# VHH binders against CTO1 family protein C17G9.12c: the designs that were tried, part 13

Target 1, 274 residues: CTO1 family protein C17G9.12c, of Schizosaccharomyces pombe (q9uue0)
Amino acid sequence: MLYIVDFDETITTYDTIHLLAEAVNKPEEWSVISDKYWQEYLAWREALPHSTTLTSYLPLLGGSRYLEEASIKRIEKSQYFSGLSEGALDNIVQLITLRAGFVEFINALVPDLRVSKTIFHVLSVNWSARVIEQTLLHHTDLTADLLCVHANDFDFDTSTNTTNGRILARNASSLLMNSTDKVREFRRIVQTDAVSSPLNVVYIGDSPTDFGCLQISPISILMRSNQKYYDILSRFEDVQLVDISEFPVQKAVPGKKIIYTCSDWCAIQKAFLA

## First folded at step 18 (VHH)

Design O6 (from N3 with A54S)
Fold by ESMFold2, look of step 18:
Structure O6 (fold): chain B 274 residues (1-274), chain A 120 residues (1-120)
Amino acid sequence: as target 1 above (274 residues)
Amino acid sequence: QWQLVESGGGLVQAGGSLRLSCTASGFTFSNYAMAWYRQTAGNEREWVAFIGTSGDTTYAKSVKGRFTISRDNAKNTVYLQMNSLKPEDTAVYYCATHRYYGPGSHYQYWGQGTPVTVSS
C-alpha cells in the first residue's frame, strides 16, 4: 500500500501552522500579513461561481494560488521568519498532539515499511518540513529512511545557523500552496513509487487542499476534522461519502467518487490492518 | 472565554438605515481583523464587509457604497452602518474575527447574530 497523507488535522489533532508565526511572537507585525491575505481571499471567494460537482469545483480552488503566493512574498519581504534557530523550530514539536490512533497505526506499519511492502509519504502545504519530520520521528518508531516529507520549509543562513526569512519547496518541484499543487506532487510520488512497486494508493486528508488528491486517488479517506468540509463534499453530485467501517464498498454508485470518512486512525487501522 | 455579541438589528422600511454593533471580550481585539456576514434561511453565510487591524476596509459588491464598516479598539467594538436598505438585505447578520497563519490555516470566531428585516 502506498500511503500519501496530509499532516495538519489529519496526522495532528489541530492545525500546527499557526505555531510557526507564534514562535516569532510579533503578533502586530503578523496582523499586517494576515489582514492583506483576508482582503484578497474574501474578494476572490465572492467572485467564485456555484459548483454542483467536485470535478467543476477543483479548478476554482486552483485559482487561490495567487493568494498564497502573494502572502509568502509579503512574509519574505518583511523578514518575519528571519532569525529562527533549529532549536526554536524543535520547540514547536513539543506543542503538537497527534490524532488518536496514529502512533499505533504507524508503528504497526514499520515492519512493512522496512521491507518495502508498504510506503509512507507526507504531503503538506505546511511551511516547515522540519517540524513535520521532527514531530513524526519524536512520537513514532519511524526513522528518517522510512519517511519522506513533501512540503515547504524555511531556508537557513549557514553563517548564522538561523532561518534567513525565505520559504522554499522541499522534496517537491515547486512550492506547495493549494489543492492543485498537491495533485501535481501526488502524481509525481505515484509515478515514482507505483512504477517501482505495484502498490495500491491511499490518500488521507481533511480539508480543501486535499480535495484534488481525494478525487484522483484509488482509495480516498477524509479525516473528519471539521463538519464544514464534510458538508461541502456531501453536496457534490459526483461524490459519495462512506464511513470507513464499510471499506471496501462492494458496488460503487455509477458516476460518483467514493471517499471514505473517519474521525481517527483507529478506524483506519481496523479497516486496513485488521 | 471569547465572546462576540451583536446588537442593533430590527425592522426597517426599504430606503432606511440601521447601525449594527459587535462587542468583543476575552481576547486582544486590536490584533484581529473583523468582518460582517449575513445569512438567509436555506443559504450559506455571505460575506458583507471586512475591516483590518489598521482600519483598511473591503466590501462585498452588493453593499459597496451603502454599508460602512468601522471599529473602535478602545471599546472592543466593530460597527456596520447600513444605509439605503433593500428588502434583499433581510438576513441574520453575524460578526466574526479573522486571522490567517498560512495555507488552510484560517481562524474565525463567530457571534450569535442579530436579525435585520427590511420591509417593502
Scores: ipSAE 0.869, ipTM 0.942, lowest interface PAE 0.5, mean pLDDT 93
Fold by ESMFold2, fold request of step 19:
Structure O6 (fold): chain B 274 residues (1-274), chain A 120 residues (1-120)
Amino acid sequence: as target 1 above (274 residues)
Amino acid sequence: QWQLVESGGGLVQAGGSLRLSCTASGFTFSNYAMAWYRQTAGNEREWVAFIGTSGDTTYAKSVKGRFTISRDNAKNTVYLQMNSLKPEDTAVYYCATHRYYGPGSHYQYWGQGTPVTVSS
């Protein structure tokens, strides 16, 4: 099994990206960045046409990329994230709660990871691959050689050993900002690992940034972090939502993509690890 | 505990005016952008107006020129002045906080809503 898994609200109980801005602790300065994003987002969202299929919805989501590009440019020009130490980023790990069953699931997987019967990747739009890596290494039996994180990361100034205010891609061809970017990197991971190992692929995510990968993965799981995202997918005529307890589906509906749903990792372990 | 309380809704004739208020408590109001939304039965909430922490405003096309959003940080209150009301403005109106922290990291806290009915 090749696992490609979102981090925020899929592995973690809650979003962790906000912890990055809060570690800087300049909330009034962050408000300027946040306000401009919301102005642009609301205008974009208002112009978005109604879609009845996931297939037609995904190109529209791709249009959001410029919102995140503009946000990152504002963040870099303001130098908001300049001056964070590795220790400051590592301290964020202590604030992160993992979703029920994840530690048990991943620790049960480790023997198969060591012999390459299973492969585990994280694919995320988060801004700190370091926080993701440290969270997983400190809370599970994973070792660095068993884990690959594809995300954004803070760049470091070698002269000060602190962040220099820039956000760069880590283990990805370019910045990861939306669903289209995740699909790009999903395909790169599959092409690399499918050639080297004929494993079936599972994508697990919770939100619209995952919808592209959920569409194209052979096995797709929606972690139910928010009823709104379930409701969005349930309306699409080309999607069939199925509780993970029914895995594998006995009779597929022609023309519909099956996306399995669950609320925790215990359900995934029961379905996949017997 | 965070609280947003909308008020000022009611019944008004088409062409009339109404002023909504939303008072906040339990958080640093001045750090949050605020917006008004509205919802009719069976439909998703529709964005109406936005005001940033610095006072910058933007409006949905359907209300631009008729509605004005404003805020008073000393009173922890955001307002929606609604002029030239039309029957299609009939909805439950909600205020919400808005904060963004990165891709997919959208934070909104919602009030309970205040109903507005515009008679023909």
Scores: ipSAE 0.869, ipTM 0.940, lowest interface PAE 0.5, mean pLDDT 93
Fold by ESMFold2, fold request of step 19:
Structure O6 (fold): chain B 274 residues (1-274), chain A 120 residues (1-120)
Amino acid sequence: as target 1 above (274 residues)
Amino acid sequence: QWQLVESGGGLVQAGGSLRLSCTASGFTFSNYAMAWYRQTAGNEREWVAFIGTSGDTTYAKSVKGRFTISRDNAKNTVYLQMNSLKPEDTAVYYCATHRYYGPGSHYQYWGQGTPVTVSS
């Protein structure tokens, strides 16, 4: 099995990206960045046509990339994230709660990870690969050699050992900002690390940034973090949502992509490791 | 506990005006962008107007030139002045806070809504 897994609200119970901005604790300065993003987002969202298929919806989502690019440029220009220590980032880890069953699931995988019978990657649009890594290393039996995180990360000034205000890609060809970027890196991971047929690749995610990977992965799992995202997928004519308890479905519906659904990692463990 | 309370809705004839208010409590209002949305039965909420923490405004195309969003940070209140009302403006109107923290990190807190009916 090659597992490629989103972090926020898939591995974690709640979104963790907000903790990064809150750790700097300059809320009025952050409001400038946030306001401009929302102005651009609302204008973009209003102009989107209605879609009846996931296939037609994905290019529309891809059109949002410039919103996140503009946001990162504003963040860097303002130097908002400059001056964070490794300790400040590590303190964020203590605030993160993992979704039910994840620790048990990943620890059950570790023996197979050590012998390369299975492989585990995190693929995320988060801005701190460090926080992702430290969360996983401190709360599970994973070791650094068993884990690869593909995300954005804060750049460090080696002379001060603090962040320098830039956001850069880590273990990725460029910044990871939207669904299209995740598909790009999903394909790279599969090409590099596939040890068996495409049917042994599993993508697990919860939100629209995952929808491209959910479409193309041989096995796709939606973690139900928000009913809104389930509802969006359920309306698409080319998608079939199936509870993970029915894995593996014996008969595929022609023209529809099966996406399995679950609410926690216990259900995934029962389906895959039982 | 955060609270947003909309008021000022009601029945008005086409061509008329209404002013909606949304009063906030339980958080630092001046740090949050605010927006108005509206919803008709069986449809998703539709964005109407946005006002940033610095007072910058943006409007949906269907209301630009007719509606004005404004805020009074001293009163923790956001307003929607609706002029030249049309029957298609009939909806329940909601105010919401808006905060962004990164990709997929959208935070909105919603009021309970105030109904507006525009008769032809």
Scores: ipSAE 0.862, ipTM 0.941, lowest interface PAE 0.5, mean pLDDT 92
Fold by ESMFold2 at other seeds, look of step 18:
Structure O6 (fold): chain B 274 residues (1-274), chain A 120 residues (1-120)
Amino acid sequence: as target 1 above (274 residues)
Amino acid sequence: QWQLVESGGGLVQAGGSLRLSCTASGFTFSNYAMAWYRQTAGNEREWVAFIGTSGDTTYAKSVKGRFTISRDNAKNTVYLQMNSLKPEDTAVYYCATHRYYGPGSHYQYWGQGTPVTVSS
């Protein structure tokens, strides 16, 4: 089984990206960045056509790429994230809690990971692959050789051994900013790590940045982090939401993508491992 | 705990004006962008107007030129001046905080709303 898994609010209880900006502790400077993003986002959102299918919705989500690109450019130009030490980033790990059942699930998976019967990847739009990696290494039996994180990361200035203010792709062909970027990297992961025929791939995510991967993965799981996202998917004519306890569905509705749902990792473990 | 309390709604004849207020407590108001939204029965909330922490404003096309958003940080209050009201402006109006921290990291805190009815 090839697992490709979102981090924020899928593995973690809550969004962790905000902790990065808060660790810098310059809230007035961040307000400038945040305001400009919201001005652009609200204008973009107002112009969106209505969508009744996930298939038609996904290209619209992809249209937001310029918003996230502009945001990262402002962040880099302002040098907001310049000067963070490795220790400062590692301290953020102490603030992160994992969703119920994840530690048990991943630790049960480790024996199969060691012998390559199973493969585990994190795929995230987060800005710190380091924080993701350290969180997983700290809380689970995963070791660095069993873990592959595809995300963005802060670049370091080797002369000062602190972050230099840039955000770069890590284990990805380019920055991961939206659903389209995640699909691009999902496909690269699948092509590289095809370990069986037929291919058994599971994507697990919680939010609109995951919707593209949820559509294309053979097995798709929505972690119910927010009722809003469940509601969005439930209204699409080409989606069928099914509780994970019914895995695998015996009778699919024609023309609909099955996306399984759950609220924690205990339910996933019951469906797949026991 | 965070509180947003809208007020100033009511019944007004078409062509008239209303001024809505939204008073905040429990957080540093000056650090948050604010926006007004409106909602009619059976529909999603529709964005109306936005004001940044520095006072920069943007408006939805349907209200531009008729509505003005403003803020008074000393009073922890955001306002919506609504002029040339039309029956189509009838809705419950909500204020909300807006904060962005990265892709998919959107934070909004909502008031409970104030109803506005514009009679034809």
Scores: ipSAE 0.851, ipTM 0.937, lowest interface PAE 0.5, mean pLDDT 92

